# Designs tried in a protein design chat: miniprotein binders against q9bqp7. Part 32

Target 1, 240 residues: q9bqp7
Amino acid sequence: VPQNWFPIFNPERSDKPNASDPSVPLKIPLQRNVIPSVTRVLQQTMTKQQVFLLERWKQRMILELGEDGFKEYTSNVFLQGKRFHEALESILSPQETLKERDENLLKSGYIESVQHILKDVSGVRALESAVQHETLNYIGLLDCVAEYQGKLCVIDWKTSEKPKPFIQSTFDNPLQVVAYMGAMNHDTNYSFQVQCGLIVVAYKDGSPAHPHFMDAELCSQYWTKWLLRLEEYTEKKKNQ

## First folded at step 20 (miniprotein)

Design yj24
Fold by OpenDDE base, fold request of step 25:
Structure yj24 (fold): chain B 240 residues (1-240), chain A 94 residues (1-94)
Amino acid sequence: as target 1 above (240 residues)
Amino acid sequence: SREELWERIFELIEKGDYEEALRLLREYIEKYPDNPLALYIVADLLFDLGRPEEARKVLERAKELAKKTGDPDLIEYVELLERLIERLLEELKK
């Protein structure tokens, strides 16, 4: 049990956004503060097993590709992810804010992969928006807040070259999603709360993306795990 | 405990004591024979120890089990190591 328990949901907020469909999704800029990001917390609190496997994978990839080949590989993966997020932001943004849709951004296997998910996405409330949990002292940049199949979700878009049909195969992504949810639900910049999460795994080959829906119960379970990771991070920082 | 054993195994690996880590992993596998992660780590350590033939044999089993679990990351790690082992074995035959 976390020593510093804090609820994921804010009882003072309604589950429904009070405001009529905001004409424009929220895009709060991430402020560079001494406050740790969700990503930083997760990275610094990986298990010995997780660290081992990733380090071994990296070493083996370097053996296969060489150092320069591995750098190129990692750069390409990063670029593909970035372009995918940019394309999604463009698609989900109101038409009036669409700068010239770089048609090239839309012509990706990843975008093709998520088309069936996008059909079920509506009511976009936030895109690439910063969240801060004031009490727990962490920040994050969430990809999207929107309705998925009529349920308001924090949506996290992921790229993969391999099928990830199970939420368990999404590594720390569920923790990231609930961290963003908990922060948003207690961030004064947001007038509403979310109770659901969605992880979408998009595939390079255009095969149908896997949606991993997280209901309120599952979110609460992962929230407890997130709090434990945050405590571990805090303890590690006190000892440094 | 199982957790304490794994912690010890990783500590040994971090120290470079691969032989003792392998011993503990083998003991673990005797008790839990269907753990693809343990088998993968054994194969990976054997590879580092210059024992590619032994690594291949262990990895074959790891691969089969990993596919059954459906862990895509472990499958990737296994397949990567498999390619490296095969490459090394080909080089040793030259």
Scores: ipSAE 0.805, ipTM 0.947, lowest interface PAE 0.6, mean pLDDT 91
Fold by ESMFold2, fold request of step 25:
Parts: C-alpha cells; sequence; structure tokens
Structure yj24 (fold): chain B 240 residues (1-240), chain A 94 residues (1-94)
C-alpha cells in the first residue's frame, strides 16, 4: 500500500520498435546526480535480518582471511561480474569487432552458461544504458533491453558462484528490473516502452542459466513493492 | 507474533544486548526447534560472547538442519563460523 502510487507503463508509448533507425543500441551515459540510484535505494532499505547476515558474514570473512585477504576476495568477485557484463555487451553489440576480445571471458563458464538464452535474444535496443524517472526522482543503469522469445524485455544478467556480500540485493533483483522499466518508460531519452522483464542467472561451471521471465502482470506486482521501497528510502532520508 | 519477536531480537543484537537476544532466541527455539537460521544466530552470538564450546554444539545442529533445507547461503555461513570456532578451540587447547 504505497502512499503515492505511480503507473509503471506509459499509455502514450508503444512496445513495438519504431521502424525508423533502430540499428544501434542506445547507450545513454550515466551522469553523477544527487538523486538516488536503484541499487542505493535497495541497499538502504534492507531488512534487519539481511543487514545482520551480511555484516556477520563480512566480520567472519575478515577474521578468517584478514582485511587484505577479504579485500582481494571481494575485488575478485567484482572483477568476475564486471568481465561477464563486458563480455555480454560485446557479444550483443552489432558494432563490435572480434579483435582484442578477452578470450578467457568469451570462454568463461558464465558465457557458456547463457548460450541457450542468447539464441532467443534479438532486436537489442539498449546496452548498459542510463534511465531516470524524473517524477519519482531515481536513476539506474540497465544491462540490456532486447526481445526474448519475441517479447521486448528489460534483461538483467546475474552471476552465481557463491553467496555474494549483497545477497539481499540479489534477492531484490525483480525490484531492480521493474525500477529500470518504470524509469525507462517515463524517461524522455527513450521513445518506446517495455512491459516485460527477464532475469538470467548464469553459473560459473557452465551449467545452463536459469531464465526468469516476468510478464506485464508480474512486473506490475513487483512495481508496487518497488514503490514501497522507494517510499521507505525517502522517509529515511527525511529523518536523517 | 513471530514477526514481532524477530524484530525485537534483531533490535537487541543491533544494540549489542546479546544476552537478552539469546534469551528470546531460546524461547523461539523451544517453540520451533527445527529452525536452522535461529540456531545459527544463537551459535554466532555465543561465539562473540566467548563461549565457543557451546557455540560448536548448537552449530552442529544448525548445520544438520541447513543441509536438509538445501539453503546454500545458510550452509556457507554455518561452515564459515564452524571453521572459526574450531580454530579458536584448537588454539585454546595449546
Amino acid sequence: as target 1 above (240 residues)
Amino acid sequence: SREELWERIFELIEKGDYEEALRLLREYIEKYPDNPLALYIVADLLFDLGRPEEARKVLERAKELAKKTGDPDLIEYVELLERLIERLLEELKK
């Protein structure tokens, strides 16, 4: 029960691509702003259980590895995710050449894991592109907008090897997708809208990735939950 | 209610009142003895209170239950804490 409801979809926009000039995916640059990002909102509105588990895990890892060892561990996890997203952006870009691609990333288990999903992906409209919701005042950087099995989706790519330090934000992944969707649908940098979502969980060992498709009804349900998290974040900032 | 009890437990932990949090957790476990998360939190607090022998016993039960549920995150938390408890107990025997 959000206090100030706002629609996720924009009735003035079509979910069909405009026939004029969609040959290169959009990549709107992310600007530094005072308005919060989707990930910051989600991180600042974790439940007390999630906060406890994450903080104790961090303390225990530091006790086991030392501070330097823990910094190295977290840096490696971050690098794996970054390289996976870089590889996917390269694979999905129609302008990319084959020279200087990181052969290790192209042959990684994560990339092998998503191959069956990539065969169903087409019509890439945006890659690593900023979105902003001017009315609700939040910003994000979405991974991909493309058709999946004929449905235009906001697509989010996730790696899964071990529990991550921010397991709570991974469990909030549907909220992240719909927040990007709602922002894109009301962002003046975009002339089209998206009504479906896709979360793809890739595995280090190359096992087939799990796709989690979100139709318009499911997206609307998660949008309500996102609005509650955004409201909680806003109220928290007023009290600080 | 369950939700109110858990909220209270985490509030006490946040304030550092681990003894009162343990009291409430033990009341919860009496009613719900097969909850591996509750048992893990008990072991975690006992470890920080300097009671590693007690923590080890509780954690063995938490590990058994976590493996039955198949929760990979909880299993990792339990096994990490177990390694730390065993290291401490081995050092204390020296």
Scores: ipSAE 0.633, ipTM 0.920, lowest interface PAE 0.9, mean pLDDT 84
Fold by ESMFold2, last read:
Structure yj24 (fold): chain B 240 residues (1-240), chain A 94 residues (1-94)
Amino acid sequence: as target 1 above (240 residues)
Amino acid sequence: SREELWERIFELIEKGDYEEALRLLREYIEKYPDNPLALYIVADLLFDLGRPEEARKVLERAKELAKKTGDPDLIEYVELLERLIERLLEELKK
């Protein structure tokens, strides 16, 4: 159990957005500072098993592809992921986009993969927006806050070349979602809170994406695990 | 405990003592014979030790179990190692 437990939800904050007038989705700019990001915390607190498997995978890929081949492979994966996130932000943004732009965005296999999910997404409240947990002192950049099948969610978009049909096969992805959620719920830039999460795994070949919905109870369970990772990170930094 | 055994196994691998790591892994597999991760790690160490025929046999069992669990990362690791083992065995025939 974490030694310094902190709640993921803010009891003084409403789940519902203000319904007075529609608004443009929030996009809080990320400012780099000395406090750690969610991804940095997770990268620095991987288990020995995770480290072993990742390092062996890299070694084996280099044996198969050669060093230059592996570098090219990783560069392409990174670029495709970046373009995927940019395309999704454009699709979900309220804008006067031309028809040809929509067709260009649908050329990607990843965008085709996610189309059936996008039909269930509405009420976009935030896109590519920074979050900061003022008390626990960490930052992040969440992908999207929107309704999915009527539930307001922190939504995280992932690309994968392998099918991931179960949430447990997404390892640290649920921790990212709840870390962003906890930060957002305690960030003064936001007037509302979110209790659900969604991880969407899109595939390069256009195969239907796998949605992994996280209700409030599941989010709370992963929040406890996130707090343990944050504690581990903090302890490691004290000993450096 | 299981936790202490796994911690010791990874410690031995980090130190490069693959033979002792294999001994502990085989002890684990005797108690838990249907663990695809443990079988994969055995095959991985055997491959680096230059024992590809033994690695192939263990990996085939690991592959079947990994597909049953549906863990896509483990399936990818198994299939990648399988390709490397087959390549090495083909090279050795020459």
Scores: ipSAE 0.683, ipTM 0.921, lowest interface PAE 0.9, mean pLDDT 85

Design yj9
Fold by ESMFold2, fold request of step 21:
Structure yj9 (fold): chain B 240 residues (1-240), chain A 94 residues (1-94)
Amino acid sequence: as target 1 above (240 residues)
Amino acid sequence: SREELWERIFELIEKGDYEEALRLLREYIEKYPDNPLALYLVADLLFDMGRPEEARKVLERAKELAKKTGDPDLIEYVELLERLIERLLEELKK
């Protein structure tokens, strides 16, 4: 149970954007500072089991592929994730036309994988945009805020070489979503809030991506877990 | 406590005390025979201890159970170890 609770939603805010604003998605730049990012908090609060198994996996991959082979493998996986996010930002940006897009970015199994999801996405409000929770002292860089099937969501795009048909199989991804949501809802750079989340797991072979929708109640449940992780991180930093 | 037992097992493996870690894992499996992580770690230790035939037998059960959980990381760990065990067994035939 967290010792210090803070609400994820802001009752002083609406889900709807200002009607007089341009429809270009927000892209708040990320500032370098000493407060922790969401991903750093999650990385530094992994369980002992998670750390142990990840290290064993690394050693086994190195045994299979060699050190150079493993470096190439991990570099390719990360590059594909980066390309996927760049392609999605390009596709979702209203300023870009098809002729202005890098065709190589659009040629991937991951992009094929999400096509059925993109059909249900509209009203993009933010892309690759920084969020900060000044009260709880953490920052993040969210992927996308848009409507999915009529619900305004913080959307997190993930690449995976293995199927993740259940939200529990996405481990810390729901915590990332709600951490970004809570920060955005209390960040003065944003005039609206979001109460739903969406995790989209895309597959290398182009198989249909799995959407994991998170309604407000589920987001509140994961928010409590996020607060525990943030509290754990803060306690570790005090002892360092 | 279950959490303390698992932390002890991980500590023993990190120290290289594989026989004690294996003893604790087998004791755990006697009480909880359908735990795929415990079975995976038994196979993993047996592989490092140069006992790949035993590792293969245990890993078949771990693989079955891991697939039922839908845990993609555990499934990947099991399949990776299976490939390594198979490679070692082929090398030993020569």
Scores: ipSAE 0.681, ipTM 0.923, lowest interface PAE 0.8, mean pLDDT 85
Fold by OpenDDE base, fold request of step 21:
Structure yj9 (fold): chain B 240 residues (1-240), chain A 94 residues (1-94)
Amino acid sequence: as target 1 above (240 residues)
Amino acid sequence: SREELWERIFELIEKGDYEEALRLLREYIEKYPDNPLALYLVADLLFDMGRPEEARKVLERAKELAKKTGDPDLIEYVELLERLIERLLEELKK
């Protein structure tokens, strides 16, 4: 049980999206502060097993590819992810704010993979927007807040070369989503509340993406796990 | 505890004490024969010890079990090690 329990949902905010669909999605810039990011908290609180296996994987990848080959691989993975997010931001942005869509960004297997999910996405409220939880002292950059099948969700887009048909196969991604949700729900820059999450796993080969919907109950369960990770992080930092 | 045992195994591997790590893993597998992670690590250690034929045999079972569990990371680790073993075996035949 977390020592410092804090609710994921804000009772002072209405669950109803205010009927004023903001004509433009929110895009709050991430402030570079001493405040840890969600990603940093999750990375620093990996299990010994996860750390060990990741290091072994890296060593084996270097053995397969060489040092330069592994650097290139890592760079390519990062670039593909970045381009995918840029393409999604362009697609989900209102037409009036559409920067010149690089048509080349839209011609990816990942974009093809998510097309069936994008059909069910509407009412975009935020894109690539910073969230801060002032009380719990963490920050994050969320990918998207939009309606998925009529439910307002924090949406997190992931790229994978391998099928992830189960939410359990997404590891810490559910924690990331609820961390963003909890921060947004208590961030004064946001006037609305979100109760659902969505993880979308896009595939390089263009095969249909897997949507992992998280209802309010599942979000609450992962929120408890997130709080424990945050406490572990805080304790580790006090001992350094 | 199971966690303490795994931590000890990891420490031994990091120190390069592969024989003792392998012993502990084998004892673990005797109790838990369907643990794909333990089988993977046995294969991985056998590979580092220059025993690729034995590593391949153990890894085949690890692969089957990993697929049943549906852990995509473990499947990736197994497939990577499989490629490395096959490469080494091809080099040894030349």
Scores: ipSAE 0.799, ipTM 0.951, lowest interface PAE 0.5, mean pLDDT 91
Fold by ESMFold2, look of step 20:
Structure yj9 (fold): chain B 240 residues (1-240), chain A 94 residues (1-94)
Amino acid sequence: as target 1 above (240 residues)
Amino acid sequence: SREELWERIFELIEKGDYEEALRLLREYIEKYPDNPLALYLVADLLFDMGRPEEARKVLERAKELAKKTGDPDLIEYVELLERLIERLLEELKK
């Protein structure tokens, strides 16, 4: 149970975009500062089981591929994820960027995988945009804020070579989404708020991506878990 | 508690005390026989202990259960270990 509760939603803000909102998505730059990122908080509060299994997996991968083979594998995974996010930002940007789009960037099983999801995405409000929660003292870079099937969502794009058909299969991803949501809802760079989340898992082979929609109640449940992780992180740093 | 038991098992494995870790894991499986992570770790330890035939046998059950959970990380751990076990068994036939 968190000791320092803070609401995920801001009662001073509308859950609807203003009619005068700009058509160009927000892209707030990440500022250098001393406050922790969402991903740092999550990495430094992993359970002993998570840490153990990750290290065991690395050991087994190195046994299978060799050290050089494992290094190449991880580099390729990173590059594919980077290219996927670059392609999505290009696809979701205003028409002015379509003429400069790298066609090789669009040739990806991951992009094929998300096509059916993108048909339901509209009203893009933010892309690759920084968020900051000044009260709870953390920052992040969210992937996308847009409507999905008529509901404004913080959308997180993930690549995977393995199926993730259930939200439980995405582990800490729901915590990332609600942390970004809470930060955005209390960030003065944003004039609106978001009550829903979406995790989209795209597959290398082009298989249909799995969307994991999070309504306000589910977001509130994960928000409680995020606050516990943030509290754990803060307590560790207080004692250093 | 269950969490304390798992932390003890992880500590034993990290220290290389595989026989005691295996004993605790088998005791856990008697109480919770359909836990695919516990079965995976038994197979994983048996592989490191040079007992790949026994590891393969346990891993077949772990794989069946892991697929039911839909946990992609556990499925990957199982499939990776399976490949390593089969490679070792094929090498030993030489």
Scores: ipSAE 0.696, ipTM 0.930, lowest interface PAE 0.8, mean pLDDT 86
Fold by ESMFold2, fold request of step 21:
Structure yj9 (fold): chain B 240 residues (1-240), chain A 94 residues (1-94)
Amino acid sequence: as target 1 above (240 residues)
Amino acid sequence: SREELWERIFELIEKGDYEEALRLLREYIEKYPDNPLALYLVADLLFDMGRPEEARKVLERAKELAKKTGDPDLIEYVELLERLIERLLEELKK
């Protein structure tokens, strides 16, 4: 159990749109500061098993591909993910004309993979938007806040070369989602809150993406785990 | 505890004490014969120790069990090591 519990939801906020909502999604800029990011906290609190197996995997990939081949492999994976997120931001917020966008950015198996999910997405409230939890002292950059099948969600988009049919196959992604959710729900830049999460895993070959919906109860369970990771991170910083 | 045992095994592998790591892993497998991570690590050590034919035999069992768990990371680790073992065995036949 966390030593310093804090609620994920804010009872003084509504999760329902009101008539004065802006017609364009929020995009709060990320400010550089000393406050740790969600991804830094998760990276620095990996278990010894996670660290060992990841390092072993890297060494085996280098044996298979060579050092240059592994560098190219990792660069390609990074580029594919970056292009996917850029394409989704463009699709969900067409603030740029198609003339100003590389039209090949919108052609990919990953974009084909998510089409059936996007049909159920509406009411986009935020895209690539910074969140800060002032009390717990962490920041993040969330991918999307929108309604999915009528539920307002923090949505996280992931690329994968292999199927991930179960939420447990998505590693630390649920912790990332709830950390963003908790920060947003207590961030003065936002006037609403979100109680649900969605992780969407898209596939390179265009196969239908797997959505992993997280209701409020599941989010609360993962929030407890996030608080423990944040507590561990804070303790490590005291020992530096 | 189990967690402390696994941390010791990882430490031994990282410092190159492969014989002691292998002894602990085999002792663990005697008690828990269907653990795919333990079997994978035995095969992984045997590969590094220059015993790829023994590694291949152990890895076949690890692969079977890993598929039953549905853990995509472990399946990837097993399949990667299998490709490395097969490549080494083919080169040794030449």
Scores: ipSAE 0.675, ipTM 0.922, lowest interface PAE 0.8, mean pLDDT 85
Fold by OpenDDE base, fold request of step 21:
Structure yj9 (fold): chain B 240 residues (1-240), chain A 94 residues (1-94)
Amino acid sequence: as target 1 above (240 residues)
Amino acid sequence: SREELWERIFELIEKGDYEEALRLLREYIEKYPDNPLALYLVADLLFDMGRPEEARKVLERAKELAKKTGDPDLIEYVELLERLIERLLEELKK
C-alpha cells in the first residue's frame, strides 16, 4: 500500500465539458523544471531484472549492428515515433488549425495501423499537452485526451514492430497513462476529469493497431502501482 | 528468496563470473524447468563462453517457451541471441 496515497480521480471535477471548455484542444507547454517526468520516474524505478535485461539487450544489439549501427537504429526508432506523433497531432487537430499537412507524414504504416481506432476517436480535448501533479510532484506530456467509443480517455499512442495484443505486453505504459490521468485530474489547467485510459499500439506494417482500453477500475489498480513507483523514486532520490 | 537468487545471478554475470552464474541458473532450472528467462540467460552465457552449439540447443527451448508466454521483450531477446549464435556458428565454419 502506498504511504502517500492520493486519489486518481478528483471528486470536484466533472467529466461533462463545462460550457467554458475551449473548442480547441489544449496544448500546454511542458515546463522543464526540477520536477521529475513520469517517464523519468518509470525509468528510474525499473526492477533490477528489467535494467539488467535492457542493458544486456543493448550490448547484444551493439554486437549485432555495431556501435554506429545501434546509434542509427536508436535514432530511427526515435524519429519514427516522433513522426507518428506529429502525424497524429495533425490528424486530430481541428481543420481550422491545420497548417499545410505534410502528406508525407500521413503515408506511414503506423498511420494506416491506427485508422480503425481513429474512427472511434472524437471530442479531442488535449493534444501533446503537459500535465502536472502539484501534490505528488511529477509532470508529464500526454499524447491525447479524447473520446474513444464515447468515453473520455487519456490516449497514449505507441509504435511497435512486434504485436502487443495484451495490455500486459505494454509493460509500464499503463502506469504512464494513469500517471497522466491522475495529474490531469488534479492539474488546475484542466477543467475536466478523465476516468479511462487507452493505449494504442500501432504497427509499422500497417496491420490493425491493438487498442488496450482501461476502465476506471483498471486505472485505479494501475494507479496504486504508479504511486508505489513514485514513492520508490522519491526514496531513491533522497538516498542519492 | 527467488529475487535474491536472481540478483546474485545478475551480479555474477556483471562481474564476468559466468561459470558460477551458469551453475546457479542450472540449479534454478532444475526447480523451474519451464522458465524461459532462465533458459535464455543460460543460452546467453553459453554464447559468451564460446559454446554456441550448446547455446543454440538451450535457446530453442527458451524460444518455444517465450512464445507460449507471449512476452514480446523476451521473444525479442531470444531472437536477437539466435541471430548472434547463427552468425557465430557460420563464422566458425569458415
Scores: ipSAE 0.801, ipTM 0.951, lowest interface PAE 0.5, mean pLDDT 91

Design yj9
Fold by OpenDDE base, fold request of step 21:
Structure yj9 (fold): chain B 240 residues (1-240), chain A 94 residues (1-94)
Amino acid sequence: as target 1 above (240 residues)
Amino acid sequence: SREELWERIFELIEKGDYEEALRLLREYIEKYPDNPLALYLVADLLFDMGRPEEARKVLERAKELAKKTGDPDLIEYVELLERLIERLLEELKK
């Protein structure tokens, strides 16, 4: 049980979107500050086993590809992810804010992969928007807040070359989603609340993406795990 | 504890004490014969020790078990090591 329990949901906020569908999605810039990001918290609280296996994998990848080959591989993975998020932001943004759609960004297997999910996405409220939890003292950049099949969700887009048909195969992604939810629900920059999460795993080959829907109950379960990770991070930083 | 044992194994591997790490892994496998991670690490150490034929044999079992668990990361690690072993074996035949 977390020592410092905090609710994921804000009882002072209505679950009902105020009838004013914001015509423009929120895009709050991430401020560079001393506050840890969700990603940093998760990375710094990996298990010894996870850290060990990742380091071994890196060493083996370098043995296979060489040092330069591995750098290229890592850069390519990062670039593909970035381009995918940029393309999604462009697709989900209102037409008036569409800078020149780089048509090349839209011609990806990842974009093809998510087409069936995008059909069920509506009511976009935030895109690439910063969230801050003032009380728990963490920040994040969420990908998207939108309705998926009529349910308002924090949506997290992931790229994969391998099938991830189960939410368990997404590792800490559920924790990331609920961390963003909890922060958003208590961030003064947001007037609404989210109770659901969605992880979308897009595939390079254009095969149908896997949606992993998280209801309020599942979000609450992962929220407890997130709080434990945050406490672990905080304790590690006090001892440094 | 099981966790303490794994931590000790990792420390030994990081120090390059592969013989002691292998001993502990083998003892672990005697108790838990269907653990794909332990089998993978045995194969990985055997590879580093220049014993690729033995590594291949152990890794075959690890691969079968990893596929049953459905852990995509472990499957990736196994497949990567498999390619490395095959490459080394081909080089040794030249």
Scores: ipSAE 0.793, ipTM 0.950, lowest interface PAE 0.5, mean pLDDT 91

## First folded at step 22 (miniprotein)

Design me12
Fold by OpenDDE base, look of step 22:
Structure me12 (fold): chain B 240 residues (1-240), chain A 89 residues (1-89)
Amino acid sequence: as target 1 above (240 residues)
Amino acid sequence: SREELLERIKELIKKGDKLLALYLLFDYILKYPDNPEVLIEVAELLLEMGRPQYARLVLEWAKELAKKTGDPELIEKVERLEREIEERS
């Protein structure tokens, strides 16, 4: 049980979309500060086993590709992910704010992969927007807040070369989603709250993306785990 | 066998094949999780290889395990190696 319990949902906020939903999605810039990001918290609180699984993989890739080849590979993966997010932001943005759609960004296997999910996405309220949890003292940049199949969700878009058909295969992604939810629900920059999460795993080959929907109950379960990770991070920082 | 794998790793270190040795060390750790003795041994080898950062991580893991077992000898051995790392860094 977390020592510092804090609710994921804000009872002072209405779940009802105010009719004055801004026609334009929120895009709050991430301020670089001393406050840890969700990603940093998760990375620094990985188990030793998880760390060495990654290190073993890294060393294997270096053996196969060489050091320079592995750097190039890593850079390409990062670039592909970035381009995918940029393409999604362009797709989900209102037409009036559409920067010239780089047609090349839209011609990706990842975009093809998520087409069936995008059909069920509506009511976009935020895109690439910063969230801050003032009490728990962490920040994040969420990908999207939108309705998925009529449920308001924090949506997190992921790229993968390997199938991830189960939410358990997404590792710490559920923790990231609920961390963003909890932050947003208590961030004064947002007038609404979210009760659901969605992880979408897109594939490079254009294979249908896997949606992992997280209802309020599942979000609450992962929120407890997130709080434990945050506490662990805080303790580690005090001892450094 | 565990012993054969360890010997192979030691031979690779001696030959200067550090990349393969490092991979095999990580594989060795992962094959024998929850064994503080294995972790300590790997930490020693990582130190010999000039990889103190990995040695620290392994020793932290060993320490966590040693605390769970309550074995004071293992804890002392880990702490000794931690001091050695600090002295060499």
Scores: ipSAE 0.706, ipTM 0.912, lowest interface PAE 0.6, mean pLDDT 91
Fold by ESMFold2, look of step 24:
Structure me12 (fold): chain B 240 residues (1-240), chain A 89 residues (1-89)
Amino acid sequence: as target 1 above (240 residues)
Amino acid sequence: SREELLERIKELIKKGDKLLALYLLFDYILKYPDNPEVLIEVAELLLEMGRPQYARLVLEWAKELAKKTGDPELIEKVERLEREIEERS
């Protein structure tokens, strides 16, 4: 149980979009800041078992591919993830932004993988947008806020080349979503709130993506776990 | 057996096959994640391999486990090894 509990939802905010809102999704820029990001907090509070699971995986990959081969592999995975998020931002934007749409961005197995999910997505309110929790002192960059099957969600897009062999590594995905949700619900740059989350796991081969919907109750449960991780991070920094 | 795996890892370290040794060391501690003596042993081997950053992480894990058991001898052993790492840095 966290020492400094804080609510994920803001009772003074509507969970329904304002009818007078602009048609262009919000894109709050991420500013350079001293306060920790969601991903920094999660990475710095991994259990030692999780750390060494990842290190074992890295060593196996290096044994198979060589050090240079592993560096190329990780660079390509990063680039594919970046292109995937760029493509989704372009697809979900109702209007072109500063840069014209690149048709090559839409040519990937990951984009094919999510097509059936995108049919259920509407009412996009934010894309690649910064969130800040002023009280709890953390920042993040969320992927998307939109309606999924009629429910307004923070949506997080994940890529996978292989079936996830360990559900433990996906454990932090729900924490990331609720951390963004809690920050957005208390960020003065946003006039609305969300009570639901969605994690979409897309596959490189184009196989149908898996959606993982999180209702308000489940989000509240993961919010408690996020607060514990944030508390662990804060205590670690005090004892540095 | 655990003893056979440990001897194999020591042979790989002496031969300079550090990549396979690292993989097997990480696999070894993941097989015995609740045993602080195993973690201390692995930390010593990681130091022998010239990987003090990994050794520190493994020692942090060993200390967490030793603290839960309340064994002050194990805690002192970890702290002694941590000082040894710092003196050579």
Scores: ipSAE 0.641, ipTM 0.898, lowest interface PAE 0.9, mean pLDDT 84

